# VHH binders against q9y6x5: the designs that were tried, part 329

Target 1, 379 residues: q9y6x5
Amino acid sequence: LPPKLLLVSFDGFRADYLKNYEFPHLQNFIKEGVLVEHVKNVFITKTFPNHYSIVTGLYEESHGIVANSMYDAVTKKHFSDSNDKDPFWWNEAVPIWVTNQLQENRSSAAAMWPGTDVPIHDTISSYFMNYNSSVSFEERLNNITMWLNNSNPPVTFATLYWEEPDASGHKYGPEDKENMSRVLKKIDDLIGDLVQRLKMLGLWENLNVIITSDHGMTQCSQDRLINLDSCIDHSYYTLIDLSPVAAILPKINRTEVYNKLKNCSPHMNVYLKEDIPNRFYYQHNDRIQPIILVADEGWTIVLNESSQKLGDHGYDNSLPSMHPFLAAHGPAFHKGYKHSTINIVDIYPMMCHILGLKPHPNNGTFGHTKCLLVDQWCI

## First folded at step 16 (VHH)

Design ga101 (framework vhh_7uia_1)
Fold by ESMFold2-Fast, scan of step 16:
Structure ga101 (fold): chain B 379 residues (1-379), chain A 124 residues (1-124)
Amino acid sequence: as target 1 above (379 residues)
Amino acid sequence: QLQLVETGGGLVKPGGSLRLSCVVSGFTFSSYAMAWVRQAPGKELEWVSSISGSGTSTYYEDSVKGRFTISTDNAKNTLYLQMSSLKPEDTAVYYCARVQYVYHSGTWIPFDYWGQGTQVTVSS
């Protein structure tokens, strides 16, 4: 029987939560599996970009999902909804479910992972759910495990996405110990439900399971606002994305717009596209706007109004607060092994190896993850 | 053709032991995981234990771990549940079930075929 892999994401699960809260079910999962303590995500540290990087192994400038809100200057198309179904936005890369379906006579299944309800290179996940935030974790788990158990040709790659703790991280902020403790306990219970469901189905020891996330969360405050209206008049530019990374499309001379913005706040860096730091790998794509504003950690860019968010993400990917973790269990993985850090783009070539797929060209390095795998020698 | 027949239930005192057997026909064990599921009076169905199709992996609900042992004899097409240190809370009808999703009453459920059940009563 071919190897099977279930990839699970809990949106906005900051790595440091593992040190500050108790996770009995997750710790039992890790005890018989592997833990990567920090995953260095891609810039910008947002949901759609990082979820697509996990399944393509590419930086955002290469896979084309460069933000949750985008504008393509060449085609004049707008990506204004977070669940845009136009394949145009997704076609600059080949995600692993497409690779899985095209290289082998295998099926893929998806419960809400970003991009899985969109045909990409004329290929859609064999089984999928249209995105709907109101669908319970239990219903998503029931569908994904049914497809893993019941499919012909067999489902060998499956994805499961859950919106928490991101939604609560935004609402309460990560420093709200009382509310975050309650939310994180519920997530740990969902991990327990997942493990018990797989045991019930006789799958637990024979299925590879990865639990990860796309980014972390940092504390925001109404005392840390950057009012863009104090810097520049609305008539000079079109706003493509706002906070904490603002994407500015000038209506007048680019240099004039840049000069109005560059010294406006000590808590914001202003970059011409060509001057964006190389370490971000956020420059070579038509969907990256001519001027990018990057707020300092915990600062929010606003248009002459207050922000209700007590937590946010999207900040510099070097910040530990932006980092998720990765835990895994299954026949491909060592038991009781801990690793310090990998890059989020390294997950894709590792998953291709587990499934016996030939990866498309990517920015990941297989060598960074080989110590996690039983069929590889670290050195 | 597809049949699951449970035997081995009965009345036992707390701390006692019973062995349940389920003889199957019409399919191959190695193609399916098998499970024991129970229903106590006035309660919902509760999963008890599963064994993988290969027979190499066994799983238990937390309340029965260390007390119950699931096993198969593929040559006899028989699934077993050895129960020890039985408690009054273990009183239930025990069903042998094949692990395969089926659509039933508006939802997918993970067991497509069930036996008739065997009654286990734990009382003084």
Scores: ipSAE 0.542, ipTM 0.849, lowest interface PAE 2.4, mean pLDDT 92

Design ga102 (framework vhh_7uia_1)
Fold by ESMFold2-Fast, scan of step 16:
Structure ga102 (fold): chain B 379 residues (1-379), chain A 124 residues (1-124)
Amino acid sequence: as target 1 above (379 residues)
Amino acid sequence: QLQLVETGGGLVKPGGSLRLSCVVSGFTFSSYAMAWVRQAPGKELEWVSSISGSGGTTYYEDSVKGRFTISTDNAKNTLYLQMSSLKPEDTAVYYCARVQYVYHSGTWIPFDYWGQGTQVTVSS
């Protein structure tokens, strides 16, 4: 009987929400499984980059999804949410569903996880849903569990993605306890629905389930804006990505653009590409622009306008507010074990081990997740 | 011919016990998870309990946990639901179902074959 794994992401689920709100269904899941209190994500702390890091075990500079909006100077191609189906953007890495399908005679299934509706190295998830934010969690869950139950060759790796609490985190901000309480209670109820569905199907005790997220959320304000138009005229550069990490492509001499930006605001750091801090692992890729601006936590970079966002992410990955958590349950995992911190790139080699796959070269360290697993000794 | 036939329903007083049986034919019984689902008057279908085909692992909806026991006799191709400490809110038609997704009326549903149902009424 081959091991099976369902990987679930709730976008923007900040780790410390677990301390500030009640999650009865998630707490019941954790009591019989494992909890990693903080997952240190990759920089930049954005949705597409971190979701791809989870399934490749690579830093963004290595897997090539370096932002939610990108420009490749070699090919002159532009990437945005609306054209993410071009395989060009995803081909710098091999995600776990591709490895799963190619190494063994096994199928993969996907409900909306970034990249799963794209053929990567000429391989698309065996079963998938084209991305559509209007599709309910219940419909995604129904499809994923049907594929886990009915497929030949068997589905051994499945993914499920949900847009909340990220959308509400942006709209209300993480400090809005009334609205966030309502949103997070609904998410906990969805976790309850997921567990009940798996029990109903007779799968719960034999299926490995990981619940995680890509990043956290921090409070923003109209009082914390950086107006880029006060620093430099639009005629000097092309803007590839804006906030909180601005990607600047100079139309004139790079040094001149840098000099206009470098002391413009005390609330952002300005880096030439080669001067980006090594700890970010955000330098060695043609899609990383010649000049990067990094706003301080809670500050928003704007173009002579207000921002409606009360919450945002993308900030320094050392900030606890940017960290998600990881919870897991199933035959591969210990019961009632709590772990403090892992790196988000460590999830990939752990998942490969659970599925019996040979991981592609990656930036994760299997040793960091050994204590979560029943078949490993912990040092 | 694939069929599921429920028996054992009836009228019982609160705190009483009842055993439902479901005899299946036409398939290899132990190859499928099996479920009990119920429908109370004016309510939607509610999953009650499941048993896995491979390991015989049992699962229960929270409101029946500790009161109901699902079991199988593979030699007789029979699924059972032993109900104890019955409450008025347990009043429903109880269906035996095979756990296997089927496409029906534009969607996938997790039960491909159902029995006729057996009425359980809990009242004084």
Scores: ipSAE 0.643, ipTM 0.892, lowest interface PAE 1.9, mean pLDDT 92

Design ga103 (framework vhh_7uia_1)
Fold by ESMFold2-Fast, scan of step 16:
Structure ga103 (fold): chain B 379 residues (1-379), chain A 124 residues (1-124)
Amino acid sequence: as target 1 above (379 residues)
Amino acid sequence: QLQLVETGGGLVKPGGSLRLSCVVSGFTFSSYAMAWVRQAPGKELEWVSSISGSGGNTYYEDSVKGRFTISTDNAKNTLYLQMSSLKPEDTAVYYCARVQYVYHSGTWIPFDYWGQGTQVTVSS
């Protein structure tokens, strides 16, 4: 009987929400499982990049999903809603569901996780749902558990993605205690529903479940805007991505564009691609543009207009506000163990170990997660 | 021929006890999780309890935890629900169900076979 793993993501679940709000269902999950208080994500701290890092164990420059909006200078392709199903964008890495299906003759299942509705290296998740934000958590849970229960070859790796609390974090900002309290209570209730469904199916004690997220959220304001139009005219560049990390493709000499931008705002760092700090691991990919602008925490880059966002993410990955958490329960995990910090790229080799898969070369370190696991020694 | 047959229902006073039995035939009992599901008058179906295929792990809905005990006798192909400290709110038709998804009326449901049910009435 092969081990099974369900990986669940609640988009934009900032780690310190756990300290500021009550989560009775999540606390019951953690009591008999493990909690990693902070997960240091990859730069840029955005949805598509970090979800792909979780399942590949790679930095963005290595897996190729370097932003939610991208331009590839070699092929002249643009990544947008119409192009996000093009395997070209996803083929620079091998996600765990592909490895699971190819190495062990097992099935994978997916409810909306980014990349799972795309054939990657000619392999698509055995069972999947085409992305549709209007599909309820209950319908996603029903499908994923049906596939876990009713499959041959057996589903051994399953993913489930939910858009909250990210959507509400953007709309209200993380400092809106009234609205965020309501949203986070609903998330906790969904975690309760998940646990109850697995208990109903007789799976709870024999299934490994990881609950995590891709990034956090920080408060933005109309008082913290950086207007690019005040520094440089649109005729000098093509804008590939805007805020809080702007990707600039110069139409003229790169140095001239850089000189117009470098002193534009005291709340924004301007980097030539080669000068991007090594600690970001965000340089060695053709989809990273010649000039990158990085706004300070809570600042929004705009084009002579206001921003509707009261919360945002994408900022420096050293910021605690950008960090999610990881909680897990199941036969592979200790009970009642708390761990301080891991890197988001460490999740992939840990999951490969749990499933008995040989990981592809990756940027994670198995040693960082070994104390979470019952079949490993600490120290 | 797959069949689930429930027995043991009846009328009981608040605080009383009943034991429900479900005799299973036509499949390898230990290969499936088994559940008890109930429907109170005018209400939706409610999951009550489940047991893993080998009888190793048991699970309960919060309102019955500590009052109900699910168990199996694999040699007799029988599933039990021992109910104690019964409340008027426990009044329902109780169904024995096999945990396996099936497509029915446009949706997937987590129980492919259930018995005809046994009535439990808790009243003075």
Scores: ipSAE 0.665, ipTM 0.899, lowest interface PAE 1.7, mean pLDDT 92

Design ga104 (framework vhh_7uia_1)
Fold by ESMFold2-Fast, scan of step 16:
Structure ga104 (fold): chain B 379 residues (1-379), chain A 124 residues (1-124)
Amino acid sequence: as target 1 above (379 residues)
Amino acid sequence: QLQLVETGGGLVKPGGSLRLSCVVSGFTFSSYAMAWVRQAPGKELEWVSSISGSGGHTYYEDSVKGRFTISTDNAKNTLYLQMSSLKPEDTAVYYCARVQYVYHSGTWIPFDYWGQGTQVTVSS
């Protein structure tokens, strides 16, 4: 019987929500499993980049999904809603569902995880759902568990993605305790539904389940805006991405654009590509633009307009507000163990170990996660 | 062909006990997880308990935990539900089900075969 793994993501689940709100179902999950209190994600702290880092173990400069909006200077292609299914954007790495299908003649299943409805290296998950935000959690769960239960060759790796609490985090901001309490309680109930479904199916003690997220959330305000139009005229550059990390493609001399931006706001750092801090691992890819602007936590870059977002993410990955958590349960994991911090790129080699797969070269360190695993020596 | 036959239901007073049996035929019993599901009058179908195909793990809905015990006898191809401390809320038709997804009426459901059920009535 091959080992099986279900990887679940709740988008935008900030790690400290676990300390500020009650999660009875998640706490029961953790009591018989493991908790990593903080996961240090990759820069930029956005949905597509971090979801792809989880399943490849690579920094954004290496896997090529460097933002939610991108431009490739070599090919002149733009990443947008109409181009998000173009394999070109995803082919710089091999995600775990592809490796799972090719190494052992196993199947993979996917309910909405970013990239799973795209053929990557001519391979798509054996079972998948085309992305549609209107599909309920319950329908995604039903499909994933049906595929885990009723597939040949067997589904050994399955993914499940849910858009909350990110959507509500943007709308209300993480400091809105009344609205966030309601949203987070609903998520805890969905975790309860997941556990009950797996128990109903007789799978709970024999399936490895990871619950994690891609990033956190920080409070924004109309009092914390950086108006880019006050710094530089639109005729000087093409805007590839705006906030909180702006990607600037100069139409004139790069140095002239840099000089107009560099002292424009005390709440924004301006970098030439070669000056981007090494700790970001955000430099060595053609999709990273010649100038990037990085807003300070809670500041929003705008074009002579107000922002309706009360919460946002994308900020410096050293910020605790940007960090998600990881919880796991199953035969591979210890029971009742808490760990402080891992890097998000460490999840991939751990998952490869659990599934018995040979990992592709990656930026993760297996040693960082070995204390979570029953078959590893933690000294 | 494949058949599941439930027996052991009946009328019992609150606090009483009943043992339900489900005899299966037509498949390798130990290869599938098995479940008990119930339907009370005017209510939706409710999962009660499951046992893994290996027989090593048992699971219960919270309202029955500590009162009901699921077990198997592989030699007899029989699934059991031992019910104790029965409450009026336990009144339902109890179905034995094989855990395997099947497409039915426009959706996938986690039980492909189940019998005609056995009535359990808990009343003074």
Scores: ipSAE 0.609, ipTM 0.881, lowest interface PAE 2.0, mean pLDDT 92

Design ga105 (framework vhh_7uia_1)
Fold by ESMFold2-Fast, scan of step 16:
Structure ga105 (fold): chain B 379 residues (1-379), chain A 124 residues (1-124)
Amino acid sequence: as target 1 above (379 residues)
Amino acid sequence: QLQLVETGGGLVKPGGSLRLSCVVSGFTFSSYAMAWVRQAPGKELEWVSSISGSGGKTYYEDSVKGRFTISTDNAKNTLYLQMSSLKPEDTAVYYCARVQYVYHSGTWIPFDYWGQGTQVTVSS
């Protein structure tokens, strides 16, 4: 009987929330499992890029989901996070559910994980839900556990995605302790529901469960705005993505656009594509635009408008505020083990090992996660 | 014909014990996980305990751990719940249920068959 893995993401769950709020259900999960305190995500620190990095083990320049809004100059295609199901955007990598279905007589199941409602290399998750933000956590959990328990060929890899605490983090900002305390308590209750459901179904002790997130959240303010319209006129460029990483496609000479932007704000770094720092691994893809603007933490790029966001993400991936955590429980994992840091791309080869799959070439290092696993020698 | 029949409920004083039994027929008992679910007056259904089809793995709601023991006798197609150190808050109708998802009215329900229920009352 093959090993099984359920991968759960709570969008925008900043790592240090664990130290500043009470999580009795998550703490019980961790007590009998493992905790990685910080996961260093990929740049840019946004939802679609990081969710795809988790399941491919690749940097954004390699897997092709380089932002939540993208443009391809060759095909003239635009991608947005609102209902774009064109396989073109996802076909630069092979996510783990595709590998799971193609290497073995196994099924995959998905409740809303980005990319799972799209056929990638002509392969779609065996069981999936079309993305709909209005579907409750309970309904997603009911479907995923039903598929884990009643599938032939057996579901060995399952994913579950939830939009909170990201939506509330944007609305209230992470420094709003009253509202964030309420939101995070609800998430802890959902984790309790998840564990109880798995126990009720007799799945808990034989299922590997990973709870993680794609990024953190930082506080924004109406006092920290960069008005792009004060830097450059709209006639000079096409805007592909705005904030906190602006993707600029020049309509005129690139050098002239760069010169108008480069000294416009002290709270923004302006890069020609070839000058983007190597540490970002954000350069070698045609979907990365000729000029990239990177706002400083907590600063919002706007177009002659105010921003109502009190929290945001997308910033430099070296910032601790952008880091999520990873917790895991199951037969593959040690009990009561705490680890400081891994890279988000390391999750993929670890999951392949647990499932007995041969990983596609990737940017992760299995050695970084081996101390979490019972079948591996640590130092 | 599929049947789940619970027995063993009754009135008991706090700190007392009861054993619930559920006799099943019409399916291969050892092929399904089985559960006990309860409903207290004016409350929603609460999962209490589950057992694997082999009987080798057991799971409990946190409030009953150390007090309740779930077990099966596969030769007799019978599920048991041994309840000890009973508290007034354990007062409920207890249902035996087969663990298998079914689709009903737009939602997935984790139990496809239920017994009639047996009343457990804990009072002085």
Scores: ipSAE 0.011, ipTM 0.606, lowest interface PAE 8.4, mean pLDDT 91

Design ga106 (framework vhh_7uia_1)
Fold by ESMFold2-Fast, scan of step 16:
Structure ga106 (fold): chain B 379 residues (1-379), chain A 124 residues (1-124)
Amino acid sequence: as target 1 above (379 residues)
Amino acid sequence: QLQLVETGGGLVKPGGSLRLSCVVSGFTFSSYAMAWVRQAPGKELEWVSSISGSGGRTYYEDSVKGRFTISTDNAKNTLYLQMSSLKPEDTAVYYCARVQYVYHSGTWIPFDYWGQGTQVTVSS
């Protein structure tokens, strides 16, 4: 029988939440599986870019989902809705569910993972749900488990996405222990429900399950605002994305816009596209704008207004506050093993190995995840 | 007509044993996975154990592992739950259920048919 994999994401699950709150169900999952304490995500540390990096193994400059708001200079198209279903935005890479369906006679199933309700290279998940935040975790789980158990060709790759704790992290900030404790307890209960459902249906012992996230969260404040309107007039540029990474398309000479911005605030870095640090791997794509502003951790870029967010992400990917974790359980994984750090792009070649798929060229290194797998030696 | 009938419940002391039986009729028993689900007073439904239609694979909730054994007798169309080392926390109504997804009230539920239930009370 072909190996099966369920990939679960809890959006915005900062790695150190595991040390500061109690997760009895998640800890029971980890006890008989593996834990990676920190996953170093890709820049920018935003939802759509990092979710697509998990399933393609590519940096954002390579897979083309470079932000939640984008402009493509070659085609003059605007991505103004983070739920845009135009395949144009997603076609610069081949996600694992497409490879699973095209390379093998197998099905894929998806409950809300970014990109799964979009036909990519004329291929959409065999079973999927159109994105709707109002759909309960239980309904998503019921659909995924039904498809895993009752499909032909068999579903061998399934994805499940949940919006928390990201929504509450933005609303309350990650330092609000009372509200975050309540939210994280609910997530742990959902993990308990997931495990129970898989056991009840006879899926648990033969299914590989990965629980991970796309990024972390940092505390923001009304005392840490960068007012872009105090630096430059709107007539000089078109704003493509605002905070904490602003994407600036100049209407005049790029040098003039750069000179107005470069000394605007001690709490942001201003880069011409060719000067963006190489370590970000955020340069070689037409959707990356001519000038990029990067706010310091916890600082919010605004247009002469207050920010509604008490928490945010998108910051430098070297920051531990931006890092998620990865936990996994199943026949492919060791039991009771802890690993310190992997790169988020390393998840894709590991998943391809588990499923017996030939990976598309990618930025991940399979050797970084070998210690997690029973059929491999540690590097 | 499809029917599931549970028997074997009763009052037992802590540390005791009971065997629940579920006789099924109206369908080919070996073609479906079967489950035991329980509901304690004032609690939600809790899945206890499942067995594949072939009888080759069994699964258990963590709190009952090593204490409960699920089995089938295909010739008798009967599902069993052998319960040992019973605890007060095992007090519940136990239901036999057929594992098959059905759409109900806007969601997919993994059981399409249930028995009437049998009461298990663990008390000294």
Scores: ipSAE 0.006, ipTM 0.537, lowest interface PAE 9.8, mean pLDDT 90

Design ga107 (framework vhh_7uia_1)
Fold by ESMFold2-Fast, scan of step 16:
Structure ga107 (fold): chain B 379 residues (1-379), chain A 124 residues (1-124)
Amino acid sequence: as target 1 above (379 residues)
Amino acid sequence: QLQLVETGGGLVKPGGSLRLSCVVSGFTFSSYAMAWVRQAPGKELEWVSSISGSGGQTYYEDSVKGRFTISTDNAKNTLYLQMSSLKPEDTAVYYCARVQYVYHSGTWIPFDYWGQGTQVTVSS
């Protein structure tokens, strides 16, 4: 029987939560599997970019989902909401479910993972759910496991996405231990439900399961605001994305806009596109705007108003607060192994290896994940 | 025709043992995972244990771990549940089920064929 893989994402699950809160179900999962303590995500540390990096192995400048809100200067298209189904935005890369379906005529299944309800290179996930945040975890789990059990050609790659703890992280902030403890306990219970469902179906020891996330969360405050309106008038630019990374499209001379912004706040960096630090790998794409503002950790860029968010993400990917973790269990993985760090782009070539797929060119390094796998020599 | 027939239920005292049997016909036994599910009076169906089709891997709900053992005899097309250290809370109708999703009453259910059930009563 071909190898099978279920990839699960809990949006905004900061790696540090594992140290500060109790996760009995996740700890049982890890005890008989592997844990990567920190995953260094891609810049910017936001949901759509990082979820697409996980399944393509590419930096954002290469896969084209460079933010949750985007403008393409060549075609003059706007990505106006998170459910935009125009394949144009997603066609700069080939995600793993497309590779899975095209190489061996295998099936893929998806419960809400970003991009899976879009035909990409004329290929849509064989089974999918249109994005709807109101659909319960239980219904997503029921559908994904039904497709894993009941498909011909067989579903060999499946994805499952859940919006928490990101929504609560924004609402309460990660330092609200009372509210975050409640939220994280519920997520741990969902992990318990997932494991129990797979055991019930007789799949647990024969299915590879990865539990990961796209980014972390950091504490914000009304005392840490950058008012963009105090430095530049709206008539000078079009705002493509606001916080904590602002994407500025100048309506006048770029140098004049830059000069108005560069001294606006000691708590943000202002970059001309060509001056964006190389370590971000956030420069070579038409959807990256001519001027990018990067707020310091915990600072929020606003337009003459207060922020409702007590937590946020999108910050510098070198910050530990922005890092998720990765846990995995199944026949491909060692039992009881802990690894310190991998890059989020390394997940794609590892998954291709597990599934026996030839990866498309990518920015990941298979060698970084070798120690997790039973069929690889670690030394 | 596909059928599942359970036997082996009965009345036992707390701490006692029973072995349930489920004779299967009409399909390739080793091609499917098989499960035991139970229903106590006035309660929802509760999954108890599963065994994988080809791998022989066994799984248990936490409250029965160490007390119940699921097994198969492929030559006899029979699924077993050996129950030991029985507790009053184990009182239920026990069903043998084939693990395969089927569409039923507006939803997908992970068991397509069920036995008639066998009553297990644990009381003094």
Scores: ipSAE 0.683, ipTM 0.903, lowest interface PAE 1.5, mean pLDDT 92

